VHH binders against WHI2-like protein P4H10.16c. Designs and how they scored, part 2

Target 1, 295 residues: WHI2-like protein P4H10.16c, of Schizosaccharomyces pombe (q9p7d3)
Amino acid sequence: MSVITQAQEIPTVAANPDFNYEGDPIIIQLCDRDTVFELSRDQLLGLPESILMCLFPRGLLLDYEIQECQLTQRPLIFQTADFDPSLLQYILNYFQMAENRTANDEIALSPPPPSFPGKCGIILLKEDIEFFILPPISPTTNIAIEVSPNDLLKLKQRVAQRLLQQKKIFDCLHLENSTSEGSAEKNLVRMLCYSGFHEDDEWKRRIQEPHRACITSVTLTNLDFSADQGPVSDPEYFPVYHKLLLFWQKPARKCWWDSSTSITYNGIEFATWVRRVWTLELAVLGANTYETAAV

## First folded at step 1 (VHH)

Design a10 (framework vhh_7pa5_2)
Fold by ESMFold2-Fast, scan of step 1:
Structure a10 (fold): chain B 295 residues (1-295), chain A 123 residues (1-123)
Amino acid sequence: as target 1 above (295 residues)
Amino acid sequence: QVQLVESGGGMVQPGGSLRLSCAASGFTFSSYWMSWVRRAPGKGPEWVSTISSGGGSTSYADSVKGRFTISRDNAKNTLYLQMNSLKPEDTALYYCATDYSEYGFLEWLFDYWGQGTQVTVSS
């Protein structure tokens, strides 16, 4: 259960960064929402791959769509999968502000070393929670107790509220229950804390989906190169950012079941089964991630 | 109306085998990842196994790996759990449940569980 793995291959947005459109904005229409975002091609392609996979799970032939829209004189409007507008806005704002800082020569806390391929590293940590309420079993009949649709809705609202009140990022890993100091969970927290997180950090955005038993949480941080210093004499040591670049060239994923949450309703205790999916991604700003730039 | 109906449970001696079935109706079964979850007397729920919508990916809890096999028949809207080398600690009420959908969910579809089927392993 405590295994961090690379994300399963999901259809990626197909794009050619050398394709030059006439500077027209790309309009993103979020599925089932009266919300649109106007992005430049560079803004769209600059989004973390994990986010692009969420927006376009079936992929997007960007160059083809751009050419077709230009030929048919249709605006570039892309329908996305369902995604919370405030989460997307948070991500877009964070990347824009980080890009503005590097463009304005703002002094970062830890400037990137010469071996780093860009001006700034951003770590995205995203949590997707799906929660399930197990029907209680009658001790006299050994049959599941039926819950009315209205009671089920109220139970889900209480579970969601309980989960939303768990503000700290790392509490869900239950480090206190680990029997080994070298556990995968403790190693993950240590790596993230060396990269710019702190053990008591809270999620920056946490959204409950109104029509689903799910919560999406996102936090972004700037990669801290200064904290990532090992012993000079250790030839096997290399900085965390090198590990992120080598091992997390695409989003890394950790999935587990968290049974730590339960609720009481009308005097009956309901067991809650929570599935958590963490996605970790390193985004590099100011680097040419496509080997297309002319010398 | 979404309905999940488990069957195939019963009493068996240690080392025996059982095949559980879950008949699904009221939703597009072939679009959903499906799971088996069990609840032993006096204990909380324990995830047992998951299978992808197309059947190409499976995962198992360490306690059952190598002994249990999850499978599905999308033409029959049926989920299966083949249980071999059963142990007394496998005694539990077994539920099938909807898991992740590649098409996404709406409302409360994630929470559809059957009534369960009882498995008792006794010597």
Scores: ipSAE 0.000, ipTM 0.223, lowest interface PAE 13.5, mean pLDDT 73

Design b01 (framework vhh_7mjh_2)
Fold by ESMFold2-Fast, scan of step 1:
Structure b01 (fold): chain B 295 residues (1-295), chain A 121 residues (1-121)
Amino acid sequence: as target 1 above (295 residues)
Amino acid sequence: EVQLVESGGGLVQPGGSLRLSCAASGFTFSSYAMSWVRQAPGKGLEWIGRIYTSGSTSYNPSLKSLVTISRDNSKNTLYLQMNSLRAEDTATYYCARDYYDSSGYYPFDYWGQGTTVTVSS
C-alpha cells in the first residue's frame, strides 16, 4: 500500500453494470463558461420548457445518456448551448424556493380558477433583444456613412447601455402612446398584472452582449390567485383570462420590432432597430402538497 | 498542495459499526465531489460511493444498505459511516477527489494514504 500511495498510481475501478444513475446528479456544462451546475433529474426536468429548449436546442435523450454513462462508469455530464450562468442560477433558485414553500404549506391560496384546481404556478417572462444600428445616408455622396469597426463597437456599447437603462418590464410597449384602452398591449399588461406582476416591475436579471448586439432579460413571479378578487372575477372577463393562462402552459412567443430609439454619436444621428422576443410560460408546481406537473 | 488524510480505522467485531473520516486541505473542498474506495487483501479496488458538491450521494449497489457517505464543508471533512460490518469488509479504505470541468471528467485525481479496517473477533 505504501508503494501504491507513493507512486500515486491511478487505480482502475472495476466496471459496475448495476451502477444506479437515477440517484446521481446531472452535471451541466454551459458552452464557453467556467461554471458547472449539479442538478437532480427532477430539477432539470422541472425547468421551464423554454429554458430547456435554450439549453438543448437539438433535444435531450436523457435515458440514452444514462445508459451510456452506466456502461462507461462516468457521471452524467451534458454540454449545453451558451447560456448565462447567473440567469440559470436565478431560475433554479426561484423554483427551489417555491417548491420549499409548497412542501411546507406556507402558501395560503385562494380557491384556484377551474383551469388550475389545487395547483400553484410560476410565470416566466423572458425577453431576447437583438439590435441593429442604421447609418444615415450622406447628403453629399448619397451613400450610407461608413463606420469604422472601433466606432461601430462604441455605438453598440452606447445602444446596449441605453437599452439596459430601461429597467421596467413594460416600458418597451409604449403604453402612453396607445390610442385605445382595449389595445392588445394594454390587455396583455393588465392580464400579467392580475397574474402577479406590477406595472412598475423591473427585470430581475438582464445580461448584455454588446459585441453581439444582444441582451437577455428574465423575471419570474408566482401566479396570484387573489386576482380572482376584482375584475378577473367578472364571468365575461374570466374565461378570456383562463384561455391566456392555459396557452402559457406551452411557451408562448411574441415578436416585434421597435424603432423608437435613436443615438447621436460625433454629431451624427443613428437610427436603431430593436427586435424583441418575449417568451411567456406558466410552470405548474406541486409534489407532496399539490398535484402537478403533467398538465 | 492537495492533501487527503484518512482516519478512524482499526479492529472491529463482526456486526459492529465504524465511522471513517477524511481531512482535506490545499483546495476548496466544497467545490469537489469526493469518493470512497476500498481494497481488500489480495483483491482489486472496489468503489464504495461518491458524494457530489450538492450533497447528493451515489453508492455501489452491493454496499448501499451498509454505508452512508456525508461531508462537512465547514470542517473540510468527508465521512464514511459503516454498519453491520462483516469479515469481508476487511480492507484499506481510501478517500479520493473527483474533478470535472468543461474539458471532461477526471476521476480520483488525488488519493489519501488509506486507513485499514479489520473485521475479526
Scores: ipSAE 0.006, ipTM 0.390, lowest interface PAE 9.5, mean pLDDT 73

Design b02 (framework vhh_7mjh_2)
Fold by ESMFold2-Fast, scan of step 1:
Structure b02 (fold): chain B 295 residues (1-295), chain A 121 residues (1-121)
Amino acid sequence: as target 1 above (295 residues)
Amino acid sequence: EVQLVESGGGLVQPGGSLRLSCAASGFTFSDYYMSWVRQAPGKGLEWIGRIYYSGSTSYNPSLKSLVTISRDNSKNTLYLQMNSLRAEDTATYYCARDLGYDFWSGYFDYWGQGTTVTVSS
């Protein structure tokens, strides 16, 4: 049979004839903003998992979405969760610098030895907070007080606002309550502080989902392999570098629970239970440079 | 009228095992996620885990190796199996109806009265 006859036997769907799914850029539009970013497929997939989870908290099936846009004659525009445009631009600039390396530098994108003082990277810390509102129970009927959907949303907003007031990254670890110098929490803080965070650093971006009992927070810092972060020849500091470099291959996470928050609404006290999950991602670059806007 | 009634609590020796039950009534049990929560004396509430419609589970990672949540939809009953019990597991254990129509619902609208587990020699 002829090629044309064979092609006619294949089911057809509506498609934009001018659409080039291999060559057209992917446009991401930040929720409730006019800000858009144009990325290649490889640029989008090359972003740290922590950032992808912030932008697409429900996940992104990229190939499926591209196929749907192709079939429905829509441009490749994906709506994201709300995000700080300046922070996203900083992240994109940082990874663009990595992409400007030569083909020989692709091997150096594997973690460099800690002894290379001119190397740098970024550390991305993401916090996901889920919270559950626990209404008071009547001791006589053993039934929880009823809350309307509108009041539940307002309670969730109040809990979120209370949690957002704790802006410092390490406040949730309650380090003052630990009596052990070798506690996991203190070791995590020490590792992050050695890496470029400070004990008084605040979350740079925090987002509350309006229809979910959750908050996503993100912050990042430059990992500078300079002498100011400790001597690479010092055995005390060398294992910390090694430990951090191992994390660059996959996210590390920390989970803990907090029931210390309560909210009073319409004269009734509601207890809460809060679950916090930290995800740490490390990217190490061969060059200690990134682009910034000139003023 | 929605009711959740926990049972199976009591005194148990360290290293022992205990299975808690929660009898649900007044709603279509199979249509809801269910959770277990505990509160040790003088401590805050600690989530143990959630069970979905299918019987799949999600646990507090600190407790995952020590507990198993299961459900029997034909009996409208939720279970919490606990193994290798320690003194630190002494708490009042609550079952709760989890609205669960959104993974992030975060609202337990009905609770049982609780059953007390004491781990002591």
Scores: ipSAE 0.000, ipTM 0.196, lowest interface PAE 18.0, mean pLDDT 68

Design b03 (framework vhh_7mjh_2)
Fold by ESMFold2-Fast, scan of step 1:
Structure b03 (fold): chain B 295 residues (1-295), chain A 121 residues (1-121)
Amino acid sequence: as target 1 above (295 residues)
Amino acid sequence: EVQLVESGGGLVQPGGSLRLSCAASGFTFSSYWMSWVRQAPGKGLEWIGRIYTSGSTSYNPSLKSLVTISRDNSKNTLYLQMNSLRAEDTATYYCARELYDILTGYYFDYWGQGTTVTVSS
């Protein structure tokens, strides 16, 4: 008997599926894959922010999407960015076991997928950007040039757009201008690359407000370089993790002011002061522990 | 080679019950959504319902009181339980592997050959 192969919508106008987000699952379909995952609302919201940023780099307004699906009578299916299905399955199994919260119900995690045989870490690099515009002093009145509130808003939007045009995560460090702070900046790049980032990595998520922006990048790292898997806080077991934490303990490496940006308004150049804050979050996955470290 | 083979069809008296089976092979059955679709003689296709990988189900509201869909991943088998059958339920019943694409909507990439159910006295 031969199978019939068809790729078509149901020809008859069938009644749309009756969706109730209290009963029906949320379906996650990985981009460019035939793999789907079924989650409850609580399971989806319970995922680490680092995972949610990987899956939805442009963000996800879950309550809005649920309401829109109900109004349009369409299935509650979200297409995500590309992600390793074996790793996602491992993460979901881990959090499902943690949710059960039974001390006397001894349940073993499924063995990790072959691509992740040891302890895995998720590293979220987040940059918070806050900017201020400094009007120049008029040579004729010796007073700062007056700008209307609406024009200031437009200037702030142009500054944000210019900053967000820098797609690569290390572009802001100006590695080529590095004689006074360059060794520290180059060391930062090397540490992040040692941990799983690449020099060509791009910011994956962007949020823009009139005077603030938030951009993120996420990578996976192997935290277990020892034969014995010990506590995450033990430097003998997780040297990469501890090197990153020690490096990020110094405040100067986390926050700086950048005055190199300027913007033009009615032919006049305005200086911009940008406060940049890099935050590093490590989430560790393992059979016996879930640990998150932030700096 | 992907195969879907329906069975369990036949003649049933009005008001009777019938359970259809769909044996799947050639793919990881547990990883796919599965649907039942029927076609009455001389009419178009009518979607009955689907079962997700979790075992959750969605039904055509017009048929929800008549049918129950279930799956057994250990046997790679999909089931359709039908109760209170009427003459208008006479149709060929198809098992199908279902996907959803944002641009094209619901679609089926593999279908069985169908099994015929006749409701008649």
Scores: ipSAE 0.000, ipTM 0.136, lowest interface PAE 17.6, mean pLDDT 66

Design b04 (framework vhh_7mjh_2)
Fold by ESMFold2-Fast, scan of step 1:
Structure b04 (fold): chain B 295 residues (1-295), chain A 121 residues (1-121)
Amino acid sequence: as target 1 above (295 residues)
Amino acid sequence: EVQLVESGGGLVQPGGSLRLSCAASGFTFDDYAMSWVRQAPGKGLEWIGRIYYSGSTSYNPSLKSLVTISRDNSKNTLYLQMNSLRAEDTATYYCARGEYYYDSSGYLDYWGQGTTVTVSS
């Protein structure tokens, strides 16, 4: 009954003067990881802006970096910030599938509206969770209960597990506690459901780092034009997809604190502060304009 | 080499039930959402629904009461359970890799060859 761990060797890049800097793929190496990704220039620049900002928090001047590599006779290998390989692979796979569909135009059910700049739209929803465990105050001593480092680690693992049990993307909005149909949370859910999500949708990729008290969740969906198209002759009709276009190249962010989560450990109730950051972005495929110089 | 193979089609009586299977190979099944799509003779494609690797489902609202999609990630297999079948459900049923919503353009990159379901007395 043993677990076998596989290790990946980091490839050694030998100096080679025969690089094709105009046609060779770009290799990105995630910070302190043994994983590298090989991307075309179009694949790299086609990633959602929110993801590019995570990979290159100081920005990426792609043409400048390529020129520097050419002048110094180095391969096109760019170091990124720390990012989970499985999340990046999920995003890359999703966009590759969408690009294949756009190129082949194999589904002819409904064309996009004439006002939509591309053939296909992808909506990214990303959630970053940071959670903090608060020691309770003892009713007998009126002093905060101290937790050993080992018990704190176990507490963090239990909190992460409980947060991960909230599988649906909208569970964190606590819609059942709202008495108003016009609440901001319900309006956000309504907008997203009109655009391609369903109220029962689950996070597609979730990465937990309970020792760091962090969880990153991502879900991608296709922009649904059929639900958003009203009669063209209706003067009061305004397509929801027009509102989503405001997020293209400008990721929308919402940050809030969730204090509704608590855990019991060794008979003691611990309060949890959860900081949630949602990032919403619409990526348009088949659009005529891409930024090639900056992210 | 990505391969999707549907099975379980055939002749069924009106009001009957049928379960279709789709065996996937050549890729990491757990990394992809899967969809079912059908095409009636002489008609266009109609999206049935999708399922995420987690088991979460989304359905075409017109079909939601008639179908259930499930998957077994340990067997790399996708399922479509159909109940209360009607003559109008006669179609070729395809499994596909990726996500698709309603009757809009979708992001499905690989399709099976299809399996035919005929609903007739």
Scores: ipSAE 0.000, ipTM 0.115, lowest interface PAE 22.1, mean pLDDT 74

Design b05 (framework vhh_7mjh_2)
Fold by ESMFold2-Fast, scan of step 1:
Structure b05 (fold): chain B 295 residues (1-295), chain A 123 residues (1-123)
Amino acid sequence: as target 1 above (295 residues)
Amino acid sequence: EVQLVESGGGLVQPGGSLRLSCAASGFTFSSYGMSWVRQAPGKGLEWIGRIYYSGSTSYNPSLKSLVTISRDNSKNTLYLQMNSLRAEDTATYYCARDSSGWYEDYYYGMDVWGQGTTVTVSS
């Protein structure tokens, strides 16, 4: 049976130290919208990585893209994934005010949009996928059969095609193969569903090379269930809320290997190993307080 | 060509210790992170830990107290020290090149693997 384990968090990735364009505006345009946002270098680099990954699921390479734009003498415009303009404006305002705060000032946070009651956060689920082809062991010699580089690439392309056919975020967990209701895989799904994901949510996919993929999904999490109207807070929500708070300062990840895929090529069955690393990032957004709402 | 060769596997008694080695060739070893991964019979792969190109280590929390990963860049060699071995530690152990560094593409990961070395924990 597949085992999901929480790997130790990796050290935080630093911003690109070579970026240095003073006074040059950066314009971001939301995908398939006329909405644009004008940011300074410092505003863009000050955004949490989770937000940047939601906006730029293919990655953002500021040095090279800015150089290309300057060569054309056009405004610096970066295309983003689709995003709620009101939510993005709230996020930008939040981090702008946080950056401009002095040591003795209180942060005057704008209340979140009406669609996000109480304290809210953005939770980004990212899956980094790599696939490896294992050569079969000869039954007579007990030596691995070598695969040519060209055949390996063709095999990896077939694995990638099969992987991309899995649209839903939880398909990769093979929940059908779990031996109990309390399995690690089912517990992970429950935690994420309590955090705002739905079991039928689909990945936004990206492939950099045939043997690598990065896929992301994002949702909004209500971090203050005690402020909600209705019946007394479900005890099940309290543990999830605590787990989310543990992740708000640090990226957390689950790491496992999927060996369920095999490919037949030239009459030989090849086993595959798919490395799956799920990274969970939580960006906590403003407090919906009476004091903040009164301002 | 780029190669990784594991060695040091074998039969060990419960409670014993074992050190595995991984000899790297064909690339600049000091520029890459390296990982250890294992597969028990009939089970999936389990990530053991990683040592970054900087020498910093990151471990599977379930295994952190039982293993130590180290490297010798002058010898292009990666090591896995295992202590207090249990029957459930019986597995094939693989070393892999891991390009998950601070300035590496986050789509990179374990792109080169050794053939594995088998560890059997039995009395």
Scores: ipSAE 0.000, ipTM 0.149, lowest interface PAE 18.5, mean pLDDT 63

Design b06 (framework vhh_7mjh_2)
Fold by ESMFold2-Fast, scan of step 1:
Structure b06 (fold): chain B 295 residues (1-295), chain A 122 residues (1-122)
Amino acid sequence: as target 1 above (295 residues)
Amino acid sequence: EVQLVESGGGLVQPGGSLRLSCAASGFTFSNYAMSWVRQAPGKGLEWIGRIYTSGSTSYNPSLKSLVTISRDNSKNTLYLQMNSLRAEDTATYYCARDEYSSSWYYYGMDVWGQGTTVTVSS
């Protein structure tokens, strides 16, 4: 699967001597795509750290790059790593709506306690799926079955379609296989449900790369302080939001291998194997946070 | 044609060591990250680790103390060094080429070898 090389020039953006690099919009262009986003400095730096790391895997020193653009008189355009435009738009829209609500002092769905340092918390949950297809060894010839590139692409599309039909967030944790109430999987679901998720929640955005064996899914929720009802008299009880603020200083990640299955294509059974990576992050609005200031 | 050929498998006694090789042809080997994967009889695939174009490595945490992945770009060859082998390490071992080297958080395997069998028994 060939990658399309995107042109360096963006037709709607030109170098301007009057451009104010500290006040004018920042232009970002997604790798291998014609899609362009115009963001304010505050919008860019307000993105979750995990998303900024995906967009700028080699780091982004915004003040330094603004200064270099001023010195070289080039337009402030950043080429990002590959990222789906609809996922980025969903994230930007969610944060903008939350910021507007917070700025207007509107009645919050779940008002924060006095001990919370901000006016609103947003939980980001992202899943990255990578899947593998291994051709079987022929029982008659004892050599691997040859698969054409077109047939391999069709197999990848069928596996991706099957994975995309698994819409519920928590189905991949196979909670039915956990007998202990204290299992790691059940504790994770409990933590997320206390944070604002529900057991039957579905991914809000789920995108397949057309020519790659990968799927990216994202869902955002407002932190629900009312759901964390632990006994106030218990000195060992530590609300989930305090754990997120004090101990999850960086995006938390969990990687595991989902159960392998098989898929039949043209009378031949192929093994499929799935790797899942979950990223969980808390963004706090209305407070000074260093978590979103640098990548 | 793009091809990967594993070698070096065979019978080894428990506690022994073994080095597997993977010979690549038909593409610019130095431009691709490479992975090792294994499959025990009657079991699913288990990822062992990856070596990036830079030479940096990433391992399955369950196997990190037992294996080392390396590469020789001048010979178009990938290696897997295994130490302290146990009966549970009996499997067919595959090398694979990653589809994209530029996406730091997305990797797909588009070319696989035929595999080489390792049997650990007395």
Scores: ipSAE 0.000, ipTM 0.236, lowest interface PAE 15.6, mean pLDDT 73

Design b07 (framework vhh_7mjh_2)
Fold by ESMFold2-Fast, scan of step 1:
Formats: C-alpha cells, structure tokens, sequence
Structure b07 (fold): chain B 295 residues (1-295), chain A 121 residues (1-121)
C-alpha cells in the first residue's frame, strides 16, 4: 500500500520569500503527536544513525526536501515515524550539553583520540525489548487457555512492570551464570566499562508500550579515552578505546532471547519469552560521518 | 533451532491451482498456530490466513474464496491450497509461526525463506 504523508500546518510558522536553508530551522513533527522539535541542519545530521533510522525509516533526502520547501516558499516541516518525545528530547539535550562543553574549552571532557582532535565521542546504547506471553495449554483439550483482551492488557502491564524492575544496564546479561573470565558477556561489560559506563549504571530513559508488549531503553555516555591502562610490558599494545573505535565505527546489533521468566495472573501461570536487541553506536560531535582512530 | 521451509512455488497459468507446503522443525508444531503471508513485487506484506493448533481457520476476507489452509500435525507440515489464480497473485509466499491467539495482533516470531509463485501465460 502506498501513502502520501503531508506536513501538518503549524500556525506559528508562516511562508517567507527570503527563506534560506542555511539559517532556517528544521521542524520535526512526530507521527500522531502534537509535539514538534526545532533543529538546525547540523543538529539533525549529527544525531546517531540508529536514531535517524527510527525517525526516517524510508530515508531522508534532506538537501532535496530543503530545496523543494525553499522553491515553494513553505516552512521546513518534516513528518517522522512515531517516536517518544521525552526520549528524543533526552538525546537532543545530551548532545547539546556535550557540544557546549567541547566548544567552550572551559571544562575538559575526555581527551579526544589522535584521529579526532578537538572532538568528543558519545556512545549510545539502545535496548529494544519485545515480550511474548504464553498461556498454559489445557491437558484436557490440548488448547491454549483463552484470555480476554482486557485481561491480556493487564497481564502485559504486569510483565512490563517486572521487566522494568531490572534497572541496571547489565542485569539482563546474567553475569552470575558465567563460569569464565573470557565469557562473551563479561568481555562486553568490560569493554563498555572501559568506554565510560559503570557496572552499576542504570538506564537513563525507558519507555513502555504495554499494548504492543515492548519497552525501549536508552543510555548515553562520553567515550572515556583515558580509562585504558593496558599491559605496561607490551610495546605493541593498542589502547582499548582505539579497538572500540574500530569495532563501533558503525552501529552494531546484538540479539538474544530469555525464556526463564514466568508470571502468575488470576491464579494461572504464564510463561514469558523476552527478545532483546542491543544497538551500540559511536557518534562523534561535529561530524556527519563516523570516524575511526585508525586512518 | 526453529526452521520453516516452504516449497511448491513456480510458474502457473491464470485460472490454475497450486498447493504450497511448509515443513516445520525444531518445535512442537501441533501446539502452535501457523499463518501464510505473501508479498507481491514492489508491494507490502499481505496476510492470507491462519490455522490454529485445533485445525480451525481464519482468513483475510479479500482472499477467503480463493484459498484453503490445512495442516498435518503427524508430518509437521502446513499447506496452502490456491485456486483460480490471477496475475495479481504473483508473489513470494511465506509461512510463519503465529502467536496471534495470545497477543491479539500479527506477531510472527519465525518465518520461512519464502517460495515464489508466478502467474503468467
């Protein structure tokens, strides 16, 4: 099915014959929301690719759209896919704060890597949870027990609440079950902690949609280039931050399932399957493309 | 490991009939609802219908007179019978494990690779 989406008319922005794309703000209108955001071209393009893909899943020909609006003397209003306003505001505020600190040179951020003089790295970690509720199968009829739509909604709310009780970022990795120092889970935690996260860090923003059985969580930190101490005796050693920049020059995804949880509702035990997708991305302040420490 | 493998696609004349199969492995097939979904070239996904673990069926109203879904739990196999095929039925056909009876919407956690049906003279 093909659909043509038109920008909603915003009364505070009138057509201007002197409209110029270099100076005029871009207005982002979230799907089915009354919330709008004003961004510069550089602010929009400076957002992590993972966020841009969420806002514009079909892509965005920004220069073309700006040219069309300028030629037709219309305001720069772009309609996006549905996105939580508080989450977008958190991301924008974080980038603005980091940019202001870097631009002012008043307070030192983590030192930039040699290939990014005067720049700062930001690590974005996003978690998308989808959960599935499995009612028990009746042994007499071999058919799953029926649940009313209202009861299913209540059950979804209960499952979401339980999942949100795991506030720490790394709780979902079940590190207590690992038997080796070199486990993939422990190595991931170690890598992220060297990058600026702490083992006890909590998710900064979590949005739950019980009706859709999903939770979206985001956290960001400044990439810490000074944390890597390395082995002193190895002259060929590359700092951990250098390896991270080579690894995360583009968004990386990790997906896994957890089926060990269950929930009781009205005396009936329901099994819960949880699908988790982690998206890890390095964003460099003031750049429209991702760069690595290696040239 | 859950696997779904479709077969039976190919070239068929307008007005003809075709039966597609989906072989399932890696889970208790008899305990799950199963769906058929298709995607015509350059178009979005279109749900065809589902069959519950009980054998009861539910169809897209637009396609109900043209298709029949059945299953053989002893063979872990899902079937789609199509009759009176038209050029507009040209598509890639997918089978999917369906959690709809639990979630009240289209939640497919595993999909096959698809089998292509081309209706042309």
Amino acid sequence: as target 1 above (295 residues)
Amino acid sequence: EVQLVESGGGLVQPGGSLRLSCAASGFTFSSYAMSWVRQAPGKGLEWIGRIYHSGSTSYNPSLKSLVTISRDNSKNTLYLQMNSLRAEDTATYYCARDLEWLLYSYYFDYWGQGTTVTVSS
Scores: ipSAE 0.000, ipTM 0.079, lowest interface PAE 23.9, mean pLDDT 70

Design b08 (framework vhh_7mjh_2)
Fold by ESMFold2-Fast, scan of step 1:
Structure b08 (fold): chain B 295 residues (1-295), chain A 120 residues (1-120)
Amino acid sequence: as target 1 above (295 residues)
Amino acid sequence: EVQLVESGGGLVQPGGSLRLSCAASGFTFSDYAMSWVRQAPGKGLEWIGRIYYSGSTSYNPSLKSLVTISRDNSKNTLYLQMNSLRAEDTATYYCARVDYGDYEWYFDLWGQGTTVTVSS
């Protein structure tokens, strides 16, 4: 039901004379974008907490806004922080498809354990990249090589393309460089692969900002409660399942710097510093979503 | 207002060559990666290749030796050069705007298509 609409005029939602806004569409206008989304209260409150925090960094007081609309009869319109419209659309579409599949009792989804708080789990994995290009020092002048604005733009484009060529989700963790069997990176990959991901999985949606050296990548998957996990009432047998339940309380984040990428341009090697931030969240369909939107 | 318009299709003999063009309008063409996609009669969509706004290209491995994608950002135009055409290359050819990443899902703007017929 959610669509990307370029705002010519802000769409209006008429006040319900019964003072019932729960059935009326909510309009979201993305900051610094001429894009408007119409979604239901359930769609808005059903978004992952990490996404709601990106859209509303100062918090969202939906009940307060509904009260004000009822008293003043104004349209219910929210202005958000800056967010890519295509990423938001992907997330909204995935959740709607998952709700439809769950309602239809489709066999393609593993049934949740009896101790699970909702009907279905969706795992969100988001990567935010910011990169910096380092000009080398000239051996003849001992001064950093001067790069024209046009050449810097081409370098930024080439670095972005090199980073986008790393299509597999887990390649950036450099697992081959760690000999520790108990490494945090290897444990994270193992947990995600037991939960619904495969080692060769690729990012589903990626976007580069044309005016900055940033890449955002997102993938969503349905939580898989494999038959090999054993009885659901045994917490020691389901350490992965119980660890994922902790993500319901708050999103997990991992931040690191990666200097392994370099570009050769006109015979000169340029090093890069890449800041990577991973956000991992378990969203639960059928759980109470109000508390998530209020934080 | 925002649109892509393909041109250059037509009848060509087997073994021949053809160059297709795609004119972009209503957006900053130089900011976007672009793709070519084709659909043969009665078949599904087949991805041909992608060109980033810097000129770097990526191709379907099965077609790489037969096609070259290029662009002219000063003219807001995308090109597809095809060589050694076969009857199986008969299709409607589309240009599409890409945000980067998964090509099967995330084409957000399509042209109307131009038809290429390879026959004697």
Scores: ipSAE 0.000, ipTM 0.089, lowest interface PAE 21.7, mean pLDDT 72

